# Designs tried in a protein design chat: VHH binders against o75319. Part 91

Target 1, 181 residues: o75319
Amino acid sequence: GNHIPERWKDYLPVGQRMPGTRFIAFKVPLQKSFEKKLAPEECFSPLDLFNKIREQNEELGLIIDLTYTQRYYKPEDLPETVPYLKIFTVGHQVPDDETIFKFKHAVNGFLKENKDNDKLIGVHCTHGLNRTGYLICRYLIDVEGVRPDDAIELFNRCRGHCLERQNYIEDLQNGPIRKNW
Short names: E, the ipSAE of ESMFold2; O, the ipSAE of OpenDDE; V2, 0.75 times the mean of E and O plus 0.25 times the DockQ between their complexes.

## First folded at step 7 (VHH)

Design m9h (framework vhh_6fv0_2)
Fold by ESMFold2-Fast, scan of step 7:
Structure m9h (fold): chain B 181 residues (1-181), chain A 119 residues (1-119)
Amino acid sequence: as target 1 above (181 residues)
Amino acid sequence: QVQLQESGGGLVQPGGSLRLSCAASGFTFSSYEMYWVRQAPEKGLEWVSTIYYSGGSTYYKDSVKGRFTVSRDNAKNTLYLQMNSLKPEDAAQYYCATQIYEGSKFDYRGQGTQVTVSS
């Protein structure tokens, strides 16, 4: 059970805050039990995540975990001061409307409660790329009215990696806007 | 070490039902999410369903919602898929899987169980 996710080492641990938004994307942190198979410079624990966010002069106010598993780290590995939300999302398919609405609800609630600060919403899946990029871009398109190409470009630039899943990209560019009801 | 053995497939007419089982061994079954995936002849692997490690949350491919029900018995290390109102497009080799890698295909261990839907 302590196998590192496939291609996990190929991705930057943490992207940069997406300007004009409260989003920051990163790959899944790995709890201490995974470090036996990692060089010191490859380690990215929950503690390492918070240290890297601080190095950017940012502060996390919410973590949204889009992985389909609890194998990589537990909510108890995070500071109690930072809310944690799990939204189980299968990796190969475009997230369904229920998943999209859960994500939008969480983001809207956070923004409403954090008007007086500049704390970030941290979003991750396994690589912090496809599911993460899809849901962030979907939010920007549907709620903030951002053009699809602009949302995708902003995410790609700030994450440091381009969205890879063609079906996700096509849904963002050509799919319908997901209204709340 | 990890072993998965699927069973319960067979031939059924459109509108019929089948219940698939997956016997798991070699790992702590109750600690892992489980998946059902399928592959029709000359097609790629397709995700069908996910069940949370506790059995408390389930997710389905849109085309099977309302017809398929995934469940698990952690005491028996067994995963189930109840398939109702079967359609010709559901005909496939069905596999249970323990892990899905981001950017990669499903990882599965069993030989699968064949589901055929024809009149």
Scores: ipSAE 0.000, ipTM 0.183, lowest interface PAE 12.5, mean pLDDT 85

Design q1 (framework vhh_4orz_3)
Fold by ESMFold2-Fast, scan of step 7:
Structure q1 (fold): chain B 181 residues (1-181), chain A 119 residues (1-119)
Amino acid sequence: as target 1 above (181 residues)
Amino acid sequence: EVQLVESGGGLVQAGGSLRLFCAASGFTFDDYAMAWLRQAPGKRREWVALITSGGETDYADSVKDRFTISRDNAKNTVSLQMNSLKPEDTAIYFCAAQDWDWSEGFDYWGQGTQVTVSS
């Protein structure tokens, strides 16, 4: 079985680059086997992802996959030239400190190695919303010193959808800064 | 308190039918996808059938065309109609609820109901 993820059709496939950052957020691409359950305008394969990024005159340099599954697509479905990193995260729960540290380390490493280009870090969970938005905002707050409300507003505007999990929003606004691990 | 309570399990002869029920409480039932999973002795728990909040259904290949999942949002129940049962269907059957935001796992589980299919 390859059922379409719950509410996946409710969200835009790809957001816009978050200005002043290297981040772009999107919902999970679905491999070709899912297309029998989708209208042509609903399809969003790995190929469709790269076409939409190109349409924005942007280029991906890294994909961070936050889903807790490999059923949606395989790394082999991506261009060989784009690094892929899997960070298993459980939905509904605020990511733990180990997960936050792993995400920060990956982003910092990418930025250090890509000083001479403008390639983007693509981040997704199933909907490209709660886990994705949380980790991107957490990075901006903890590492870049962005005010929590500003980080959340920037993500919401660029993703085209607002973070929906109140526990995630509360942690971003009032939780501790995770500086040293 | 969240609860999922299964019923309808039992002993049946090969080729027979059983209908399983799951009564849900303590959460907004119509916002969750509902699933049936099973675990045979010495085997990993496997997903059998799923019904989304919107009513779309999906089935494991091993049960396709034999099992039908349905839900009744007014009663907060999900059911599994099992036809043409085989000895290989013998397992403990679990009801599970899946939050829309986490389409990869299940948030809530029942205790299970035993289904035994004799040859």
Scores: ipSAE 0.271, ipTM 0.589, lowest interface PAE 2.9, mean pLDDT 91

Design q10 (framework vhh_4orz_3; at its last look DockQ between E and O 0.73; V2 from the best seeds 0.00; counts 0 for: pae E 6.7 > 2)
Fold by ESMFold2, look of step 8:
Structure q10 (fold): chain B 181 residues (1-181), chain A 119 residues (1-119)
Amino acid sequence: as target 1 above (181 residues)
Amino acid sequence: EVQLVESGGGLVQAGGSLRLFCAASGFTFDDYAMAWLRQAPGKRREWVALITSGGETDYADSVKDRFTISRDNAKNTVSLQMNSLKPEDTAIYFCAAQDWDYDEGFDYWGQGTQVTVSS
């Protein structure tokens, strides 16, 4: 089924643009079939996502979906003008180098293609927090040279929720810088 | 109540093939993403292959083009066809299920089946 993800209701739907970056993080939007299980004020659909982005005077140019499933929404639920990329990311463990490379490659490709506009990369997992925060911070640390604590603080502030997974935090703070591929 | 039972592991020479199976019961199989993970001695558990409830697949780079994951929702089974096996594929292989609503980790795990690839 159409079970609402555990704790999904506890998180703000969409964060704010992370200053100095092209990132915005959000929790997974849920297609209309889930709305039978939600109060009206709890709904957050793909349409709601784009409305909220527009209300911030921003525009999405790419969505990176880190979940294992397409049950939450289908790519066809998104405007066909917005590229969509799924990167299956295993939870509870620090993402492997292959996953980190896929993410970095996607971001670098987007930045090159979109150098002459200000569109954002939207990144989400289920809650838009742990896997999302890890990969965004990993990119900022490894590619942009941001200090780990500064990357984490920036993400937490702009998402509106703090990273929760201690092993992710420890790897960001104390782990090696991963090679840019 | 929930059970994931792996089978098909064993000893095989490098370059050979094995097919692993996972029989699932006690939950609504069609609603779950299914995965194979493996753990070699002294290494962390790593995912190998995943198939979503909708049938989309992904693979670790180390096994891409050699392994194929598939599912049969009518039989509640997941299989992993493993071709061109290498000694570094030696590990305990685990079947795992993740509720599509809980992508923070795997909800159910099998006992694992040993795969040993000799030179």
Scores: ipSAE 0.015, ipTM 0.278, lowest interface PAE 6.7, mean pLDDT 87
Fold by ESMFold2-Fast, scan of step 7:
Structure q10 (fold): chain B 181 residues (1-181), chain A 119 residues (1-119)
Amino acid sequence: as target 1 above (181 residues)
Amino acid sequence: EVQLVESGGGLVQAGGSLRLFCAASGFTFDDYAMAWLRQAPGKRREWVALITSGGETDYADSVKDRFTISRDNAKNTVSLQMNSLKPEDTAIYFCAAQDWDYDEGFDYWGQGTQVTVSS
C-alpha cells in the first residue's frame, strides 16, 4: 500500500528527549514515494527525522522500529552510521514477553556500548505513541524502577501526545513486572 | 456487538457492473479504515481496495481504474463500485475494518458476499 497511515498527520513528527533517559520517540518516517500525497510542511522523511533531531541539539545512536511492515521506509534510507533494529509488533495488542525482552536487551546493550557519549535511542511505531510509549514505559518501570504513573506522565509530556490505548495503559499500571533477562 | 454486513453480490456477465455495500455497527466507524478483500476459488484472500477515515483511497493493481471504494460516515457504510468486470473477478468479497493503530491485518470482518462473473 502507498496510502498515508491512518491518523499519521494528527501527531507531531518528533517528541523531546525524555529527561533522565536516553529515549526519544517519533512517528514513522515516510520514504519519498509518499511525498506526492503530502503538503511540503507535512513531509517527514528519514532525512527530516535526522534534521529535527539535530535541531534539538541531539544525536541518534540507535533506531528501534516497532512497525509490522516495511512499506514506510527502508533501513537503507537511514545513515549507515546509525544502527537500525526491527522488532515486529502488530499494534492494538500489548506486546508479548519475547518482544519486551528483545526491546530491553537492545536498550541495555546500547547503554553499555555508549557510556562515554550522550547519543539517543530513537523509538517509533506508526504513530510513535502506543507501542512506542508502552515499550519505553515498560523499560522504565521494569528496569529502572520508575513508578508506572510517573513513566506514563513523562512519556506523554515529552512525546506531546498521551498514550491512547487503554489495554496498554492498564497493563503498565496494573500488570506484572516482566523480569525476562 | 461489532458487525460488518455485506450486500450487493450476485451473478453478472463479463463487462458488467455491480455495487457492493457494507453496513457497519458496534464501533466508531468514522475512526476506522475500511477495506474490501476477495477470495477466489482455490486462492488465498487478497486485498482489493482501502479507504482511510480521511477518504484517501488505495487499490490493488488488478482493479485500478475499474473499481471505486467510497464511504458514507453518516450511514456507517462503505461501498465498492465494480465496473468492467472480468471472469477473474469471481470471488467472495469481504468487508474489513482496520483500527488506526494496527499494522497487520484487520480487527473486524464481514461474512462475505459472492460475486460471479460469467462469459
Scores: ipSAE 0.357, ipTM 0.654, lowest interface PAE 2.6, mean pLDDT 91
Fold by OpenDDE, look of step 8:
Structure q10 (fold): chain B 181 residues (1-181), chain A 119 residues (1-119)
Amino acid sequence: as target 1 above (181 residues)
Amino acid sequence: EVQLVESGGGLVQAGGSLRLFCAASGFTFDDYAMAWLRQAPGKRREWVALITSGGETDYADSVKDRFTISRDNAKNTVSLQMNSLKPEDTAIYFCAAQDWDYDEGFDYWGQGTQVTVSS
């Protein structure tokens, strides 16, 4: 149904643009049916997402949804002008090479098609933290050549929360570069 | 009591087919995404297939076009049709359910069923 994800309320709804990148991370917005279970100030809908992005003087050009379900909101809840991409990503586990590749491919495709603007790639999982942070950092490390610690620090600072999963952190810091296939 | 019970595993020759079943009970089945994962000897558990509560499906590239996940909400079951099986498909296959999509992982797991594909 429409149960509020555990600890969802504990995280900032939207982070800040990561300087030097087109990434912004946020927690999953919840469709209207969830609002009855939330205080007004806790509500974070797809509409609220876009309002908060605008408040930052930014614009979303792509949303990458990493959640392992589709019950939080519908693509139809988003403006038609913003493409939506679903990459089913299991929690807890370090994303596999396929997932990493899908993410990289999506990001690279977006950047190729959006060279003439400064629209952002919005990435979220449930909390917009662990899976989201891992994949963004993985991209920065593998594709942009950023040092792992720098990528992690940058993400944490901009998201306003730190990556929590040690397996993710360890893989980013010491794991191999993931190849495209 | 929550239960996920897998069945349908066994020994099959390469190129053969198997159909796995998972019977769920003890939770609101319709609200959960269901998934199949597998773990081969000496390897980490890997995601195989997913079907959301809404019926949307996704597959690992390694099994795409060979495996089909489906669910029957009336019977609280999820199935995995596995065609064109390969030796590298040998693993313990687990049925899992996820409601809140926690970063912690799946909410419920089965005990697994062994699938062995001989060359």
Scores: ipSAE 0.022, ipTM 0.348, lowest interface PAE 3.8, mean pLDDT 91
ESMFold2 (binder alone), look of step 8: mean pLDDT 84; pTM 0.846

Design q11 (framework vhh_4orz_3)
Fold by ESMFold2-Fast, scan of step 7:
Structure q11 (fold): chain B 181 residues (1-181), chain A 119 residues (1-119)
Amino acid sequence: as target 1 above (181 residues)
Amino acid sequence: EVQLVESGGGLVQAGGSLRLFCAASGFTFDDYAMAWLRQAPGKRREWVALITSGGETDYADSVKDRFTISRDNAKNTVSLQMNSLKPEDTAIYFCAAQDWDYSDSFDYWGQGTQVTVSS
């Protein structure tokens, strides 16, 4: 065995679509091998993710996985109709410019290819909170011109949990805008 | 400077016991989950046991009911009590720490301590 990530059970599996955007955030799904360590009501597999998105009357068009591991689930555990993008993002530190630009490029590409539908971009790290919230907010601030406090509030409300890492919050509020693509 | 220093490894006969210790310094120990991983000759590193910042424990199936992980926050130490040792437990044992926010990887690693279990 694989261990359950610390505090993973403390967070809601899936947030709500962020109004005015194509983003939805969630915590990492855990493949079937983890279910022996979970009560039935605690399970959140890749299948459970898609069921919960459907229950909100939404549809995923892309999953962006920000975890620095592939131990939680395999891309093969996802429907083949939904593109999967891995961006290895180190925790603790504010993501570097290369990581930010990769995220922005992926989002812009999805939006250009999906002008004729309302499919969502699903973004997750381990808890669907700090790395996830940072990159979504960074995109809203840098690309869409949203005020930092408004971006953070929108993410917090829709995720159902507040960004916790102070260095991430500080960079979003007071750091430079990364306009290079 | 962040350091994790393992001790307590050695040679023991099958059926015997060993207790491994890991002394941590240079970070806020109480905020980190602590783990033991092992690497046997010719194999990939595998997770063995974890204790969360809140004290909850989890174990790999291969060591469940034989190994016990514990921590002492006052001393910044994590320990692994290994009972009913088998030759298959022979490996270098590593102490590792992960911030709850970085649960998909380990932030800090020790250099490892050798455990050899003879038949």
Scores: ipSAE 0.125, ipTM 0.516, lowest interface PAE 3.3, mean pLDDT 90

Design q12 (framework vhh_4orz_3)
Fold by ESMFold2-Fast, scan of step 7:
Structure q12 (fold): chain B 181 residues (1-181), chain A 119 residues (1-119)
Amino acid sequence: as target 1 above (181 residues)
Amino acid sequence: EVQLVESGGGLVQAGGSLRLFCAASGFTFDDYAMAWLRQAPGKRREWVALITSGGETDYADSVKDRFTISRDNAKNTVSLQMNSLKPEDTAIYFCAAQDWDYSYGFDYWGQGTQVTVSS
């Protein structure tokens, strides 16, 4: 069905690049069929995503889609020049180790292949908040050695919304480091 | 503990009406989208209606203009008004709840209530 995701309108479409990283977070873009249920100022299509990134003087080099559905938009709705990776994750639960390792592998591969440019890794779930923030922060903590509270603060500031799931925050602060990728 | 308890099902003749109720407990009802799904014998469960925490509604094409979903946050209930019922509407009707951040479908389900429409 084409119902607008619960609370989707409550969140900013796209955050800012996280300084010192290649990450930018956003909420799920909605294909044109959803626009009948949205005011013009509420629309956030795949085209709108790329326009907003360009307005920030940034360029996407990879999109990682963490939603557990294909109903919101299709990879074909994205520019053919931007790779798209789907990692199916359910909401509300802390992502499992398999999901964490897939995310780390994708990020590490992108960084290795893009050493000579400044293109961004765009990450989204439905709201671009909990699953998105968890996986980005998990990467910064486990791979880059960032302190958990610093990673969380950086994400919250750049996304423009704070991580809301207490279990996600608790795992980032006190949970085990997942070292393998 | 989380509970969703459906009521209001029964036998009705084609062209008649029924109103289903779902009483919710054990979670912050106001934060959840609520839905009605149905399953006829030997068929896959299908979605029929949804109401968001903010009160926006959506319907499957097969029930549009005949069914109306509503919620009462003060009573932690969601209801489905079913008008102009057809034999094809015969199914077990399930109440379901979805947290705003849950992507796999629905977090919580009721046991279902039988609706039988005779010709």
Scores: ipSAE 0.013, ipTM 0.405, lowest interface PAE 7.3, mean pLDDT 89

Design q13 (framework vhh_4orz_3)
Fold by ESMFold2-Fast, scan of step 7:
Structure q13 (fold): chain B 181 residues (1-181), chain A 119 residues (1-119)
Amino acid sequence: as target 1 above (181 residues)
Amino acid sequence: EVQLVESGGGLVQAGGSLRLFCAASGFTFDDYAMAWLRQAPGKRREWVALITSGGETDYADSVKDRFTISRDNAKNTVSLQMNSLKPEDTAIYFCAAQDWDYSEYFDYWGQGTQVTVSS
C-alpha cells in the first residue's frame, strides 16, 4: 500500500558523508504517490534525495537499496546516470553471510571503478539506520580494519541517529569477522 | 511464540456496526504498528487502517470517517470500530503487526475474522 512506513518521519532524510569513506546513508525515498499523505516539508522523493546530496556538495555514484520491497520507489525514478543495486535484506535479523558478501563485493567493485572521482555510495533501508548501519559498519570492520566501536560511532554521528537494534550492535562488537569475499 | 488472534466478526445488516478485536502475544507490542487489512472473495487483500505505537492513525479512503482503529498497549490489543457498514465491506479482516524497521511492511498476521454485511 501507500502507507508511510512506521517512524519514517522521525528520521532525518539524509546523513553526512562518513569521513575517510565513500559512504552516505539516508532513509528510503518515497515516490510521488506517497506525497498526498505528507506535508510539503516532509516530502523526500528520489528527486529530493539528489537535491539534498547536491546541497552537501556531494555526488552519488551508486545507490544500494537494502529494502525487502519495491513499493516505495522504482529504479526508473532515479537519474539514468546513477547505478542502482537491490540487495533484498530481511529486517530484524542480522544479515546472513551471503548478503554481507554481496554488499562487500558491490562496494569493492564501485571503489575500483571510481578511483578517479569522489562519488559516493548511497546506502538505504527503510529508515537508513539498522540494516544500513550494520552493513556499512560490517564493511568497515571486516575490510578496512576499523575497530567495531569506532565504526558504530562514526556511522551514528554521520547518520544523525544511533543504531537501535541490539542484536546488530552485539554482532558488530562481538561477532566473528566475515571473510567471505 | 508470536500470536495474533482476531475476534468480533459476524453478520450485520447494511448501516449497522461491528467492533473487531485483536489480541497479541509473543512480541514487544509497544514497538509495533498495528494494522487491519481485509480480503473480499475474488479480490486482492487491501489495507484498511493502521495505528502507530504513538497512537497516530491512518485509513484507506474507502473506510475513512466510518472506521476507527485504537490500541491498548497495557492489554496488547488493537481494535477496529466499524460504523455505517456497507455490503462492500464484506471480507475476511486480518490483524497484522509491523516492526517499525521491517521494510516488507507486516511481520506477523492473524488468521482473520469473517465480516458479512447484508443488504
Scores: ipSAE 0.133, ipTM 0.492, lowest interface PAE 4.2, mean pLDDT 89

Design q14 (framework vhh_4orz_3; at its last fold request DockQ between E and O 0.46; V2 from the best seeds 0.00; counts 0 for: pae E 2.3 > 2)
Fold by OpenDDE, fold request of step 9:
Formats: C-alpha cells, sequence, structure tokens
Structure q14 (fold): chain B 181 residues (1-181), chain A 119 residues (1-119)
C-alpha cells in the first residue's frame, strides 16, 4: 500500500550541505500516489526535492538511496541527468562492512569523476537521519580522518535533526575503523 | 525488550466470529503502525490488516469487509475482529510491528495464536 512512513512528517524534508563536504541529506521523497494522504504543505515529491536543492543554490550529482524498500518512488521519477544508486540498508542495526564499503566506493567514485564541478551527493533513507547519518559520518571518520564527535555534530547541525540511535552513535565514537578497500 | 503477545484464537465454525487481541510492550506504541499477519500450514506468511498510529486502516483483499483492525494507544493493544470466518482463514495469526526498514515490512511479531475454522 501507500501508507506514509511513521514519523515521516516529523522530519525536515531537506538538510543543508555539509560544509567541507559534497554531502546533503534528506528524507525519502514520495511518489504522487502518496499525495492523496498528505496535506499540500506536507507533500515532498522527487520534484520537490530538486526544487528545494535549487533553492539552496546547489545541484545534485548523485542520489544514494539507503531505504530497504522500493515503494516510495521510482528511479524513473528522477531526472535522467542525475545518477541513482540503491544500497539496500537494513534499519536499526549498524550497517555491515559490505554495506559500508559499497557506500564508500560509491562516494569515492563520484568524487573522482566529478572533480570539475561542485555537484552534491544526496543521501537518504526513510527519514534521512539514522542510516543516512551513520554512513556519512562513517565515511568522514574512516576516509577523511574527521573526529567522530565532529562528524556527528556536523551532520546533526546540517540535517536539522540529531542521530537518535545509540548503537549508531556508539559505533561511530568507539567502534573500529572499517576498511576502505 | 519489544514484546507482542497474541490471544483470542480458537476453534470456530464457518460463518462464526472471533476477536483477537495483542498486548504490546517495550517500545513507544503510538509511534508505530501495527498489523496482523497469518500463516497457514504449508503456506507463506501473509499480511492481513494494518493500522497506522493515526488510526488509518488497510486490509488484504481476502479479508476486506469481514475483518476489522483497531488499536488502543492508552492500553498498548491491537485487536482484530474477524467476522464471517471461512475455512481458508485457518492459520496462526501474528501481531506485528510495522517497519519498512526491514524487507518484510515488519521487525517484530509474537508467537501467534491459532485460529481454526471448521466447515
Amino acid sequence: as target 1 above (181 residues)
Amino acid sequence: EVQLVESGGGLVQAGGSLRLFCAASGFTFDDYAMAWLRQAPGKRREWVALITSGGETDYADSVKDRFTISRDNAKNTVSLQMNSLKPEDTAIYFCARQDWDYSEGFDYWGQGTQVTVSS
């Protein structure tokens, strides 16, 4: 069915670009079939996503979808000019090493191929918070050498919401560095 | 610890009625949609009914207009009123917490309660 994800309305649709990075986080956009269950001001479609990004004077160069379902929108709903990458990521639990590697590899590939522009990597899960925040922070910590607390604070501030899951926070702060290859 | 405990199952004749109950604990109940699932012998588990935190309901086509799902957020309970029961409704019924972060759309369910509908 087309049920709105629980608590989806409680989160800001789109965060801010994370300074010093190419990352921007947002909650999952919903395809048109969900609109009948939303007030006009609550709607957040793929089109709305791009409009909001433009309002920030930014441009998306890649979308990484971390949701563990395909019910929210179709890749065909996105402009053809913006690559779409699906990384099925289970909620609640800390992503496994394979998932982390896939994310890092995708980000590194994008950065290598997009040195001549300033396009952003848009990352989302359902709420664009916990899974999204963990993987972005994991990248900053493992690849960019950012202090865990600094990475978390930066993400929270830019997303407009704080990471909620203690297991994610604990792993970021005290967990081992994951391999980058 | 998340716990879901089903009750109310039993043996009933075709055309009869049953009311199932689920007691939930260990999480913020009103933040989650809840559902009933069922699994018949030799068949896959299937979705039966869902109710959002806001009270919106949805049903599988096979049970639509016969079953009614409801919830009481004050008591952390979910109920399933089953009317006009058919032999094909025979199954173990599970109360489940809905979460799309999992492949099946649910992350927790109880031990289930047996419902048997005789001809």
Scores: ipSAE 0.255, ipTM 0.632, lowest interface PAE 1.8, mean pLDDT 93
Fold by ESMFold2-Fast, scan of step 7:
Structure q14 (fold): chain B 181 residues (1-181), chain A 119 residues (1-119)
Amino acid sequence: as target 1 above (181 residues)
Amino acid sequence: EVQLVESGGGLVQAGGSLRLFCAASGFTFDDYAMAWLRQAPGKRREWVALITSGGETDYADSVKDRFTISRDNAKNTVSLQMNSLKPEDTAIYFCARQDWDYSEGFDYWGQGTQVTVSS
């Protein structure tokens, strides 16, 4: 698996921090072995990710990787000081309750441990769009009480791209609230 | 209605060659990555080859340098040229369309074409 993911070049590497939250979304970083297939301005390695976050005067405290593969980069390509969490998330379908609860628990745990700083939770899937946007919005709706349309608008604005998968949008707008047990 | 129809399978002796074809309809073919997967008797389906919408190709290690995937966007077809066939290549070969968002998933499949390689 050395091919560039379909449509990966169509999306901005990193969004902006979502105001009022600790979230920042981005597309999957690609390890250096992919760079032979990319122009210099298209490269987005793990190192590039941290440089771009720093350029926004932000600092990552956690990366949540939602991709259903490990081919894009290895956790060891990240600084040892930044925790990495893999949640294998099946795309196409709305994420199941188990995946949603894992995401919520990881976010809640990070926030509790990081009360005395302003470090960000970085979330990505392949494009940093549909699975990423769904889970962030689901958290804001279910845990923070944000109205669905407001959560979606905030994500779209800060990511710089709109959620595209209609079944995800429909679930966020009209689906049930997933309660923590 | 998305449809993928495979053809070109058959029986060949080890060392031989076959070319598989997949005719696609019901969607904008040029916008999707296409793949070939195979399923041997008693085994799980495994990925063999992929071609992106931009024409970049990728292969499983087991078929690298022996198989070549290609596409003809004017005809809405994807092909798999299989050279230096081995008995372990015996399988039903499936044409698949990659999900546009979920890069490790496939959202449509053909019914498959049987390839049997004798020793």
Scores: ipSAE 0.690, ipTM 0.840, lowest interface PAE 1.3, mean pLDDT 93
Fold by ESMFold2, fold request of step 9:
Structure q14 (fold): chain B 181 residues (1-181), chain A 119 residues (1-119)
Amino acid sequence: as target 1 above (181 residues)
Amino acid sequence: EVQLVESGGGLVQAGGSLRLFCAASGFTFDDYAMAWLRQAPGKRREWVALITSGGETDYADSVKDRFTISRDNAKNTVSLQMNSLKPEDTAIYFCARQDWDYSEGFDYWGQGTQVTVSS
């Protein structure tokens, strides 16, 4: 249904562009039907997302939706000029290699198609933190060679919230580099 | 250790009523959404009802207006009142806790309680 996800109100809607990358992270926007349980200042719709991105003098070129549901908003609620990709990502466990590969493939494809602009990849799960942070950091570590602690620190600072799920943090810091591209 | 223990299942005639209970322990119950799911013989497990930490409820279309989910934060229990029962409601009913971050999933489950509705 249209119930507000637990703890969703506790998170900043949109982070900042991660310097040196094409990523920006945010919590899931909620379509208008959810707003009955929200104070006006708590609302964060697909339109609000794009307004907040524009206020940062940035532009989205791709949205990667990591949620395992279609209930939060419809892709039709997004501007038709912004590509949308759903990668169903199981939470609470470290994402499997297939999910990591799909994410890397999507990011690499975006970078190739957008090498002559500065548009951003918007990434979200429900709260825009754990699954989102894990996959962004996994990409930076495996593909860009960023040190694990530097990737995590950059994500945390730019998202405005620290990664919370300890098995994700442990896997990023001490787990194997995934050689899938 | 997180524990969820269902009770209240049994055999009931079509048109009858039954109330299920789930006792929760090992976590801060007030902070979590709780749900009931069911699995009929030979079928996949399906979602039935959910109640948020704040008391907001949501139901599968097949049980709307017949079932009522509720919670008692003082007793750490969640309940499912089932009215106007049909043979199609026959299933094992599971209490589940929604993951604190993965809203699309449940991280702990009870053992289930059997509900059988005779025609």
Scores: ipSAE 0.468, ipTM 0.764, lowest interface PAE 2.3, mean pLDDT 92
ESMFold2, look of step 8: ipSAE 0.444; ipTM 0.749
ESMFold2 (binder alone), look of step 8: mean pLDDT 84; pTM 0.838
OpenDDE, look of step 8: ipSAE 0.044; ipTM 0.445
ESMFold2, fold request of step 9: ipSAE 0.454, 0.441; ipTM 0.760, 0.740
ESMFold2 (binder alone), fold request of step 9: mean pLDDT 84, 84, 85; pTM 0.849, 0.848, 0.851
OpenDDE, fold request of step 9: ipSAE 0.021, 0.202; ipTM 0.336, 0.581

